VH-VL binders against Beta-1,4-galactosyltransferase galt-1 (galt-1). Designs and how they scored, part 25

Target 1, 206 residues: Beta-1,4-galactosyltransferase galt-1 (galt-1), of Caenorhabditis elegans (o16374r189to394)
Amino acid sequence: KMSICVPALFGNGYDAKRIVEFIELNTLQGIEKIYIYTNQKELDGSMKKTLKYYSDNHKITLIDYTLPFREDGVWYHGQLATVTDCLLRNTGITKYTFFNDFDEFFVPVIKSRTLFETISGLFEDPTIGSQRTALKYINAKIKSAPYSLKNIVSEKRIETRFTKCVVRPEMVFEQGIHHTSRVIQDNYKTVSHGGSLLRVYHYKDK
Below, E stands for the ipSAE of ESMFold2; O stands for the ipSAE of OpenDDE; V2 stands for 0.75 times the mean of E and O plus 0.25 times the DockQ between their complexes.

## First folded at step 15 (VH-VL; framework fv_canakinumab)

Design c64 (from c57 with light chain W94F; at its last look DockQ between E and O 0.68; V2 from the best seeds 0.00; counts 0 for: pae E 2.6 > 2)
Fold by OpenDDE, look of step 15:
Structure c64 (fold): chain C 206 residues (1-206), chain A 120 residues (1-120), chain B 107 residues (1-107)
Amino acid sequence: as target 1 above (206 residues)
Amino acid sequence: QVQLVESGGGVVQPGRSLRLSCAASGFTFSSYFMNWVRQAPGKGLEWVAIIWYDGDEQYYADSVKGRFTISRDNSKNTLYLQMNGLRAEDTAVYYCARELYESDLEFDYWGQGTLVTVSS
Amino acid sequence: EIVLTQSPDFQSVTPKEKVTITCRASQRISSYLHWYQQKPDQSPKLLIKYASESFSGVPSRFSGSGSGTDFTLTINSLEAEDAAAYYCHQFYSFPYTFGPGTKVDIK
C-alpha cells in the first residue's frame, strides 16, 4: 500500500490538467491515496473543481491549509508542517509514503517492474526507514498536456541535494522536504541507492 | 544478430590518453543502457561505467572517476570511453555490454573486448 | 560500495558432480543480483538473473537461489563445457560491483 503526500499547492501555478495527469498517472502506478494540501482561496476555479471531483470520488484527500504570509521562508516552513501532518496521517495506515510535488514523479528505472515491486526491493531491509531519491530534471518546454509524455528531454544533471523521499511512515520521526531528518529508532536507516533503481523526474517549467 | 565490437585498445605509457569505441549493430542501440566492464589479466570483472540510453546520465566506478568519460552517439550506434591519465592498474581487457532496461537490467550481450596495456 | 564475496575461489570437480558457488553481499540487496559465466578466452555471458531466474538458452542444470545477502549458484550435474569462471553481480546500487569470481575446473 502506497500513498503520496503533496506538501503544498499554494499558488504554484499548476493547472487543472497537470493535476489530472498527476493523479491519474500515479494511480496507474499503484498509488492508492494522494494527500494534497491546499489553500482553496488561492486556487483558480478549474483547479478547485478538478480537486473536488477527485476528492468526492475518494481518489485524493484534500486538506485545507492556509499560510498566514506568502514569503519564501514561510512557504518552506509551511511545507514542513504539511509534511509532518501527512507523515502522521499515514503512520500505521500505509506501508510506503512518497513525498513529492505535482511536477515530480517517482519512476522505476526497470520498466518491467512496478513501482511497488521496486519500492519493496528497496525496502527489503527491515531497518531501512527512508530512501532518498535523486531528481532528474526534465525541461518541460511543451506546455500542453500530457506534460510527462510530451516533454522527454532531460537536463544533463542529476540532483542529489534536493532529493525526494519515500519512507515507511511508522519508522520516521521527522521528515524534511528533501530528506528524512530523524528516524524513530536509532537502528533505523535513511539510505540512497544512488539512482540505480528509482528516480524522480522533475518537470521544470523552463 | 546482436553484435558489439570494441576497438581502440593498445599499448600506452602511464599518463597518456586512449579512446575506446564499441560499435553496436543488430538492435536498437538507443533503447539500451551501455556499460564498460574491464578485466585485468588473470583477474576478475570490474564495472567501469554506465551511460543511460539517451546519454544524459553517467555513473562511474571510483577507480576511474574523474579520469574516464563514457559517452555515446546514438546516430552512429557507437559507445565511447575516453580514458585520460592512464595508470598501470588500468591495464585490462575492456568489454562493452548492453543493459536492457525495458525488460530487466541485465548485461545480456557483451563484446569480445579490447586490450589496453599501460606500461612504461 | 556494496562488496560481494564468493566461495570457493577455486573448485576442481569431476563431471556429473554437483557444484555449489556462494556469493555474499556486504548489505541486503533483495534479488538484484545476476550470475555470469566466463569461459576461457571468452567474454562473460549472463547465466542467472535476479538471483533465481534462468536466462534464455541456459541449460536447466544451472540454477540460482537466495535473497538479501546470501546467494547460491548451483550446477546440478557438471559437464565438461561448464569449466569456467563464475561471477555474481549486484545492481542494487551504484557503483555496480562484481564478486571476485569462482573458477571451476574439470578433473
Scores: ipSAE 0.759, ipTM 0.902, lowest interface PAE 0.7, mean pLDDT 92
Fold by ESMFold2, look of step 15:
Structure c64 (fold): chain C 206 residues (1-206), chain A 120 residues (1-120), chain B 107 residues (1-107)
Amino acid sequence: as target 1 above (206 residues)
Amino acid sequence: QVQLVESGGGVVQPGRSLRLSCAASGFTFSSYFMNWVRQAPGKGLEWVAIIWYDGDEQYYADSVKGRFTISRDNSKNTLYLQMNGLRAEDTAVYYCARELYESDLEFDYWGQGTLVTVSS
Amino acid sequence: EIVLTQSPDFQSVTPKEKVTITCRASQRISSYLHWYQQKPDQSPKLLIKYASESFSGVPSRFSGSGSGTDFTLTINSLEAEDAAAYYCHQFYSFPYTFGPGTKVDIK
């Protein structure tokens, strides 16, 4: 069992079509529940209808999130609150939880292996609470489902400074946007994956 | 029909450079990750470097980081290894091997190797 | 980096007998380990992938087992052509590593 936490959905770059693509493609990868945090008052009617459809079909959990934002970094603190809430919603319920921005996908390198098989292998050591891997920015479109490395067409840009995490939520005490800050016991650990089995892709339209 | 043929090996003084080539034929070269693996005379296998099918990503063993550069030209079906600052411990037979990312990342075909000897 | 060790370093075995080769990883690597065979003056060849899956064309006398840190390659009835060096290789994470090898000879 796998879930995704999207800590904030805001801005003009998020139309209904892109949200459908995100939900459907991650569902095809075996994601069973997606938690989306957004200010529902700021959504247009098409977006509201789309999110209601997926919520009614139990594919997403939509959380209305309307904290005031100030220019002095309130955005980042607001995301930490949603990350923490999402972590706690999955603790004791979900085996593996991914923390994504919108339009991000965790993809197995081995074409013949599912995402769940890959993650299960990376977490075979019972002391591992989180796996961190590098983010790769792709100026491309996904050609087909299921998602794989050969389905990606167009220019690639690699960014190794930013990482994303998949966690066992019951083992994490404090989760950040790009790292696991704290595990629940000293003998549990966070691990940086060296890139042979799992990649994270972030898609941009330019 | 699958062939991998290494070339460019030879005898060289410490501190000098060599460039190895691996010519591929009989398969779709751009569908495979490619690796260099070396073996010092009478010793075991040591992984050296990998390059992704499209050339975008490369990884290196710590013993060669900063000195060796792996590259590929998919239009010429050729893999390269640029070896700078060569040392005596780099003396080895150098193999190229293709890796099946569409399977389980196994090295299913290896070239015959080219010998690099670094001596003063 | 993930260090692989192998034992024994060398083994001389009577034909038709069982050969057991072990590989130990310095950390848990699940089943992300391959076994290669290298006969004298030849390039390595894949025997077992993913700890236990026989590669195409490999005789059934070869088998692999193990997960986590301890892995075993078994030759159930040694043949003369099996005299070779055997290497384990982890693909769990970069940098890739090989074990130091186990040389098997015929008595």
Scores: ipSAE 0.502, ipTM 0.791, lowest interface PAE 2.6, mean pLDDT 83
ESMFold2 (binder alone), look of step 15: mean pLDDT 93; pTM 0.949

Design c65 (from c57 with heavy chain Q58E K65E; at its last look DockQ between E and O 0.10; V2 from the best seeds 0.00; counts 0 for: pae E 11.9 > 2, placed apart)
Fold by OpenDDE, look of step 15:
Structure c65 (fold): chain C 206 residues (1-206), chain A 120 residues (1-120), chain B 107 residues (1-107)
Amino acid sequence: as target 1 above (206 residues)
Amino acid sequence: QVQLVESGGGVVQPGRSLRLSCAASGFTFSSYFMNWVRQAPGKGLEWVAIIWYDGDEEYYADSVEGRFTISRDNSKNTLYLQMNGLRAEDTAVYYCARELYESDLEFDYWGQGTLVTVSS
Amino acid sequence: EIVLTQSPDFQSVTPKEKVTITCRASQRISSYLHWYQQKPDQSPKLLIKYASESFSGVPSRFSGSGSGTDFTLTINSLEAEDAAAYYCHQFYSWPYTFGPGTKVDIK
């Protein structure tokens, strides 16, 4: 019912331990499929082995892609391409699709409710195609895993510009990195609840 | 038993400042969001502000944004509301209410309130 | 902000009668709505959470229903002690908001 699209895994300083944490924690939250777009040539051996392990166990889907250059602009456009591909892959297959990076976690504010219950509430309105979710930056000063448990200090203010989205893929025509660009039907909505019920924790290196 | 006791209310002139306190006991204070809710005389309830369990986040009603500051000291089990630039429309009984994030976001316990009167 | 409205504003009821209070939200808020009771000269008390779940210690005569934009608080058989103001509250989005309240009086 729920899937995650990780738009790109290269040149971002991730390690195997972070990948494990990301996959395991999201699995515990009820995520069934994680689509990971990677350039295998740019991954170290430990990351390759880790990804292969989870791929072989059908916990993730690895999708190879290659960018001609490692420039920031090309990287960003590459992400958009992978986001689009992932959106299409989930259309008609997954009820809700999350778009976030390995250092980002969608987390309900109400701890007694599951991620799915939270999302279902946020999408009660059948015309809502996308929920922009505000980010809470965590100062990831501790560099040892598990990162999400050891790093607890967050920035005071919530980020409402560089948001991440959870969507109904069948309702979205064009998906951006931080927002839904276009819905399929004019009456469909892209909305935000302001972070009162769901937020993205983004673990930044500071 | 759970207890919330507001204090600091009184009569003040417009433009002045007042600091309210809410002393909590009988529960793990640091495990709860805390809220201020006010009620003007003969009127309904108005949410004023919320502060996260660890004090890391806070949100305000538009009517008090920029003038009021919610804060907490978990070591003292105390919630605060610093009210600056008070206006006549701020006249109300101010309640503190706890909200458990580990279960549900309900205000399950309220204090008895403290009256703030802003008048010339 | 999400605006909550309530109906009626005031209701005078004979004991043992059924009381129905309606709360309407300006937008869909799923079940992220609570009901509070405030008796005269008392602080508010939680009655119903998440539109339909009874809070601990609340008499069975109180019930809640609804989802989306329309919510209802029902007192199946009004008791004298139920004379109070009743408020709906949404916590779907910031800022939190309350309905204007419904005052229930006993005839």
Scores: ipSAE 0.819, ipTM 0.917, lowest interface PAE 0.7, mean pLDDT 92
Fold by ESMFold2, look of step 15:
Structure c65 (fold): chain C 206 residues (1-206), chain A 120 residues (1-120), chain B 107 residues (1-107)
Amino acid sequence: as target 1 above (206 residues)
Amino acid sequence: QVQLVESGGGVVQPGRSLRLSCAASGFTFSSYFMNWVRQAPGKGLEWVAIIWYDGDEEYYADSVEGRFTISRDNSKNTLYLQMNGLRAEDTAVYYCARELYESDLEFDYWGQGTLVTVSS
Amino acid sequence: EIVLTQSPDFQSVTPKEKVTITCRASQRISSYLHWYQQKPDQSPKLLIKYASESFSGVPSRFSGSGSGTDFTLTINSLEAEDAAAYYCHQFYSWPYTFGPGTKVDIK
């Protein structure tokens, strides 16, 4: 019913405990497929073991994506390629696909409702192809696992330029990192959700 | 047991300011979203503003944005509404209401209201 | 903003008879709608949450239905204490909005 696309996993800045937390928490929210794009040659041993474990247990689909890294934006353009590949993998198969990084979680505001119920409500209008959701930063005060469950200190007001998307993949022609660039037909819509029912929390590392 | 008591209403001239308070007791105030809702005499309900449980986020009706500021002090179990640039159209009974994000965002308790009259 | 309309503005109804109140949203809001009752000179009280779910302690004669843009509150057998104004409220998005209200009186 729901999948997540993680368009690039960097070798630095993440540890295996954060990956475990991401996969397990999203599984509890009802995410059925997680697609992870990484340059496997650049992963450390503990990260490789963790990703292998989840791949072997069919919790993730791990995709080797080897591109040269350059400071002048090659990384950014390579990420757009992985976004496009993941969109196509889900078209006609998955009802709702989320595009986010490992330190970001889509969370319902209403605690008594599941993520799927919330997304289904936001997509009740059958012409909506994507929902752009505002992001809120959470400071990582506790630097041991489980990071997301232990860190409850938030920072200032919501960011509107660095949004994340959930889409109906069959309705999207071109997906970007922060928005849906094009839908397949003019009568389909991209909309913004202001955060009353769905939030994206970004857990910053200090 | 649960109690919400508004205060600070009164008669004020157009263009002036007024601060409303809502004193909360009988529940864990910091666990709830809080709202202001107003009702002009003989008229319907109009939502005014919301503030999140930790005071980190605030949202406003278009009719009051830029003039009103909602705030809360969780150490004092008190919700506030600072109303600047008051107009005749702001004349209403102002209610505070708690909102239950652990259920369906319903307003399950309302105060008795405080009357604000903007008159020259 | 999402505009809610209600119909009728006013009903005068014989006790024990059925009351039907409609609420229409200017866009689809799924089931993100609550119904409130306000008796004369009182604060509003929650009746129906999430379009159709009765709040605790609400008499069974009150029911709600609908989703999308069209919603209905029904009082199957009107009692004297039900004379009040009834408001729908959308919580789909900020700014939150209320319908203009329906006043129900006893004949």
Scores: ipSAE 0.615, ipTM 0.827, lowest interface PAE 1.8, mean pLDDT 84
ESMFold2 (binder alone), look of step 15: mean pLDDT 91; pTM 0.908
ESMFold2, look of step 16: ipSAE 0.006; ipTM 0.447
ESMFold2 (binder alone), look of step 16: mean pLDDT 91; pTM 0.917
OpenDDE, look of step 16: ipSAE 0.678; ipTM 0.881

Design c66 (from c57 with heavy chain S31R Y53S E102Q; at its last look DockQ between E and O 0.37; V2 from the best seeds 0.00; counts 0 for: pae E 12.7 > 2)
Fold by OpenDDE, look of step 15:
Structure c66 (fold): chain C 206 residues (1-206), chain A 120 residues (1-120), chain B 107 residues (1-107)
Amino acid sequence: as target 1 above (206 residues)
Amino acid sequence: QVQLVESGGGVVQPGRSLRLSCAASGFTFSRYFMNWVRQAPGKGLEWVAIIWSDGDEQYYADSVKGRFTISRDNSKNTLYLQMNGLRAEDTAVYYCARELYQSDLEFDYWGQGTLVTVSS
Amino acid sequence: EIVLTQSPDFQSVTPKEKVTITCRASQRISSYLHWYQQKPDQSPKLLIKYASESFSGVPSRFSGSGSGTDFTLTINSLEAEDAAAYYCHQFYSWPYTFGPGTKVDIK
């Protein structure tokens, strides 16, 4: 019912432990499919082995993607391409699709409620096709895994510009990195979550 | 037993400032969201502000935004509400309420309230 | 903000009668709504959480129902001690908001 699209894993400085934490934690939250786009040539041995392990066990879908250049602009556009591909892959397959990076986690505020229950509530309006979710930065000073459990102090600010989206893929025509740019039908809504029910935690390296 | 005790209420003139306190006991204060809710005489409940367990986030009602500041000192198990630029419309009994984040976001315990009267 | 309305504003009821209080939200809020009871000269108390879940210690005669925009608090058989104001509360979006309240009096 729920899937995650990781748009690009291209030399982002992630390690194997972060990948494991991301996959395992999201699996525990009820995510059934994780789509990871990466260039295998750019990954170190440990990351390759880790991704292969989870891919072989059908815990993730690993999609090979190569960018022609390693420039920031090209990287950004590459992400859009992978986001689009992932959106299409999930259309008619999953009910809700999350778009976030390995260092970002969608987390319910109410601990007694599952991620799915939380998302279902946010999408209780059948015309809502996308929920922009505010981001809370965690200054991940502790470098040992698991990062999400050891780093608990967040910055004061709430990021409302560089949000991350959870969508109904069948309702979205064009998906951006931080917002849904276009819905399929005019009566469909792209909304920003203004409540206290869900947020994205972004674990910075410093 | 869980106990919340508000203090600091009184009579003040418009434009003045007042600081309310809520002393918490009987539970791990630092684990709970805390709220201020006020009630004008003979009127209904109005949510005023919330502060996160660690004090990292605060949210306010539009009616008090920019004038009121919610804060907490977890080492003292105390919640505060700094009220500046008080108006007649701020006259109310002010309650502190604990929010149980581990279950649902309900106000499971309330103080007895402290009365703030803003009058010329 | 999400505006909550309640109906009726006031009702005087004979003991043992059924009481129904309605709360309506200006937009869909799923089940992210609580009901609070406030007796005269007392602080509010949690009555129903998450639209339909009874809080600990609440008599079985109290029940809640609804989802989306329309919610209902029901007192199956009113007792004298149930004379109070009842408020719905949403925590779906900032700011938190309460309904205007429904005062239930005993005839």
Scores: ipSAE 0.362, ipTM 0.786, lowest interface PAE 1.5, mean pLDDT 90
Fold by ESMFold2, look of step 15:
Structure c66 (fold): chain C 206 residues (1-206), chain A 120 residues (1-120), chain B 107 residues (1-107)
Amino acid sequence: as target 1 above (206 residues)
Amino acid sequence: QVQLVESGGGVVQPGRSLRLSCAASGFTFSRYFMNWVRQAPGKGLEWVAIIWSDGDEQYYADSVKGRFTISRDNSKNTLYLQMNGLRAEDTAVYYCARELYQSDLEFDYWGQGTLVTVSS
Amino acid sequence: EIVLTQSPDFQSVTPKEKVTITCRASQRISSYLHWYQQKPDQSPKLLIKYASESFSGVPSRFSGSGSGTDFTLTINSLEAEDAAAYYCHQFYSWPYTFGPGTKVDIK
């Protein structure tokens, strides 16, 4: 009863092997559905084949999101639209939904516990609508990419942009990539988790 | 043999500052989360603060937020607690505690503690 | 903040009798709770982890049970060296909190 929403995929920043690792590792952790939003016109042939393979084998739901990039308003509205669409797809169907990029992984800190066991414990209080977890960077070789998040977020350097969320989708009204903006009722909570039980690791390209 | 030794306690007036140290030996200090836990005389235990093994994250009890700062120097195998704006209710024995298996919050080794007394 | 309460505050027990200590959480915390023992003039020691798992070297007379909001530490056949204060400690969410403690003495 876990899913992942990947609100945007950039072609050259995520080679096909990275996509395979992402899908396979999360499937082993018990993720049952992965929703991927991409502009298919911007993908190379090996990436298209990889995503089609997993879509045809029912491991992902691939959603073509074709709005062109343009200055400011399109960037923000495009990101909000994919996040909102994915939230709504999971409402009433999925118990826990993660929002992250392909180079980010939610990992249980306790090696003997599954991801589901960890998340279930963190959401045992039925009034908790979301858990915000700090992002930890993993040192890796850096590779150049034509789709750079640096250009999109270069002016945003506050630490709240370095967190990722797991939510109960039925309890969230507005969701961002880094935080839950609003829950559906005042008595529902958004909680920050310090990383003692669950961490998010971010890998840089080689 | 694992060893944790606190130091820096003493008698101070309200509003003053103290810095506590915890010297660690017998284990790879940089692989463990470290905690401060205090115990007022004749009272129970109160968790104070935690710091990640690499020092990236720190969290505090509400009673000390904004006044206390936890830090560590992995090159010296030493944990610190900077205590500012001390109040009478901060009077306690302060223990440093090692967290077993980074994630389980199992405090498997504790120091013998250092007494902080805040009095006029 | 999750508040833990413990019962009783104090218990004086005849040697070889059973001791039962209760910890209650203000919200559900699954099994994310540890028990510590603190003998007079000593630092606390880990006794039971994850509500029911004995820590290494803990005598078999100590056991823990419970999940959710109600947790129990049991000492089957109390011995003289068991005179101590016993604390529960939750690690479900920040800030992680201790119970107020239960003091056990030999009658």
Scores: ipSAE 0.006, ipTM 0.464, lowest interface PAE 12.7, mean pLDDT 78
ESMFold2 (binder alone), look of step 15: mean pLDDT 91; pTM 0.901

## First folded at step 16 (VH-VL; framework fv_canakinumab)

Design c67 (from c57 with heavy chain S31D K65E; at its last look DockQ between E and O 0.07; V2 from the best seeds 0.00; counts 0 for: pae E 12.8 > 2, placed apart)
Fold by OpenDDE, look of step 16:
Structure c67 (fold): chain C 206 residues (1-206), chain A 120 residues (1-120), chain B 107 residues (1-107)
Amino acid sequence: as target 1 above (206 residues)
Amino acid sequence: QVQLVESGGGVVQPGRSLRLSCAASGFTFSDYFMNWVRQAPGKGLEWVAIIWYDGDEQYYADSVEGRFTISRDNSKNTLYLQMNGLRAEDTAVYYCARELYESDLEFDYWGQGTLVTVSS
Amino acid sequence: EIVLTQSPDFQSVTPKEKVTITCRASQRISSYLHWYQQKPDQSPKLLIKYASESFSGVPSRFSGSGSGTDFTLTINSLEAEDAAAYYCHQFYSWPYTFGPGTKVDIK
C-alpha cells in the first residue's frame, strides 16, 4: 500500500547504520516497498554490503544508476530521472508513494494513528494526487545510531519550501524533488499540508 | 486532578497590551500541546493559538497573527499569551486547553477562562 | 482556512426527543473533527472525537457520524442537562477552526 522512493544515494553522505535505521523504522511504520537508487561505484564497502543484505532479503529494491558524465552542473545528480523511474514503477502497484532521503522521515503528528491511516485521511479527497509535506529540521549533533532517537532538538521553524511529497503514483505525471510538477489530469490536485497531521523530520547535519 | 487556571484578564484600552497566564497542574505539562481559545460575549468559539509541547512551534489564527505571542514555561507549568495591539474585537473570554500529542489531538481539558475586555 | 458551518443555529426540543445537529466543512477533512459541548456559564467539554468516537464519560445517548464534509451529532433522547451549545471543530489543517455553534434549549 505504501512505498518509499529514495531518489539518490550518492557519495559518502550516509553510513550503513543510517540505512539500517531508515529501512527498519519505515518498515515498522508500514512501508512495504523501498526503492533505493544508487551508483554502486560511489558507495563504500559497508554501505554496499548493507544494501545488498536488504536487497537479497527482498526488503528493498536496489536500482543501480549511472550518469553518462560527471559534471558539476547536473542538477541533484540526476534525481529527476530516478524520481520519474520510481514513480512509474509504483504506478498501479502501490497506493501511496513517498519521496524522501535516508535522513528524512514522514511521521504522523497523532501517535494513535498509523502512517497509513494518516495518509489515507490526507488523501480522503479522491482528486488529491499529491501532498506536499512540510519539513522540520532536527539538529543531528549526535553522530551515533540510532540517529532519530538520540537527536531530538529541532529548529523552531517549519520548512514549507523544501518540502517532500507523498503521492498517488497513478495521478502524477511529473514529480519533482520537493513538489509535484504535473498531474495527469487537470482536475487532480497538488496540495500542501501545513504540518498539523503529518510532517517530515529531516535529520540535518549542522 | 487536572487543573488549568487562567489569569491576567481585565479591562484595557485599545492599543494596549495584556499578558495572560494559564497555570497547569495535575499532569505532565510538557507532554501536551497547549492552546488558547477565545469566546466573544454571546458568540462562538474561536481558536487563537497553539504551542508545541516543547515550545518549539507556534501557530496562530490570522486574526491575531503578528499581535499575539503564545509561549510556555515548562519548568513552571505555565502557558502565556502576550497580547499586543489589542482591539475591541479581541474582547472575549480566553480559555487555555490542553491537547495530548502522544495520543490524540483533542482539547480534553479546558480552563474556566479569563475575561479580556477591550474598550475605550 | 477551513470553514465549518452548522445547522440549525438554534432549536428548542422537548425532553426525550431526538436531536440532530449537522456540521459541514468547506473541504474534505476525513474524520479530523471533534464535537464540543458548552453549557451555560461553563467551559467547553469534549463530547465526540474523530467524528464518531465517544469521549470518556460521555453518555451513550450522544453519538457522532460522518466523514469528509458532512458530519452529524445526534442526541438520541434529550435530557434536560443537555441544554447547551454544541460546536464542531476541525484540526485537519491550520488554522484550527470551530463551527458557529448550535444552541439546544429544552422546551
Scores: ipSAE 0.670, ipTM 0.879, lowest interface PAE 0.9, mean pLDDT 92
Fold by ESMFold2, look of step 16:
Structure c67 (fold): chain C 206 residues (1-206), chain A 120 residues (1-120), chain B 107 residues (1-107)
Amino acid sequence: as target 1 above (206 residues)
Amino acid sequence: QVQLVESGGGVVQPGRSLRLSCAASGFTFSDYFMNWVRQAPGKGLEWVAIIWYDGDEQYYADSVEGRFTISRDNSKNTLYLQMNGLRAEDTAVYYCARELYESDLEFDYWGQGTLVTVSS
Amino acid sequence: EIVLTQSPDFQSVTPKEKVTITCRASQRISSYLHWYQQKPDQSPKLLIKYASESFSGVPSRFSGSGSGTDFTLTINSLEAEDAAAYYCHQFYSWPYTFGPGTKVDIK
């Protein structure tokens, strides 16, 4: 049992086709629930319709969230709040929860293994509460839906400095965007996985 | 009992080619990432190349890119290094190294090495 | 490319004394560094993983520490069989490089 938390996005550029691809591909990988945080009043009609469809089919939970910002910046403030809310929604309900953006996909490296099998193996030690995993850049030459199926050129460089997390939500006290800040007991661990078994694909236009 | 046995080393002239083999036994070869690491006589270790468990991805050190090709045959439990355009600076003992399945570049088992000497 | 440097290049140490080997990275690499031991005429052996985690079967006298750019391998009480070359190896970014090595001999 797996879920995804998508914190609020601060930029433009996402369209309904990308949302459909994100939801459908992750559902095929065995993700049972996707939590999406957005300001619904700012969504255009196509996006509202798409999110409504998936919410009505119980594939996502759509959460209306307006971020308070000062005119002078900064940054992870609203995402920390949505990350914390999403962590708590999954505690006691979901075995494994992923924290990633719409243009990031967790993919098993070993092709014969499902995402759940890969994650279960990474958490085989019952004291592990969190895994940070590596990022792979994908340079797209063909920009058509679906993005994940049609991108044919990639730069295969592993960047371990920019990681994303999958957690056991019941074992985490404080979750950040790129790390688990605190586990609930001292003997529980946060570990880093360098990417030999699981990758995060980040799609680039250029 | 994990075994990695390199073979195919020898003396060759610059510009020639040589193919190294690494025979694996005692483990499920197709579950492991495999690496080549070399050591020039009296010098330190230099990583050469890696190949994915299924052979789909390969990466190389800059010093050998375009000249060396790592490959594997999982049906024969064998890792290969095709070395073309050999140069004097390629003279080294070449080790195959197994990468622990659930880690990054954790080389938990190494072969005995095979010596490649490139001399004019 | 990430360059690793090691210090000292060589040290000769009385048995039962402490050995300290340092490794410095040209950029921050978190804890993505392994230590290997290579005895004369032998293949390297994994000693310390992820900067500080002992590999299975490694004697407790070996320990590692550090994060970021500065890393240390310590042998708390040197034994005769510890005479070897010691290499750090970063796996933070391709190409994954080794340090130049530190040779440790028994006096």
Scores: ipSAE 0.006, ipTM 0.465, lowest interface PAE 12.8, mean pLDDT 78
ESMFold2 (binder alone), look of step 16: mean pLDDT 91; pTM 0.917

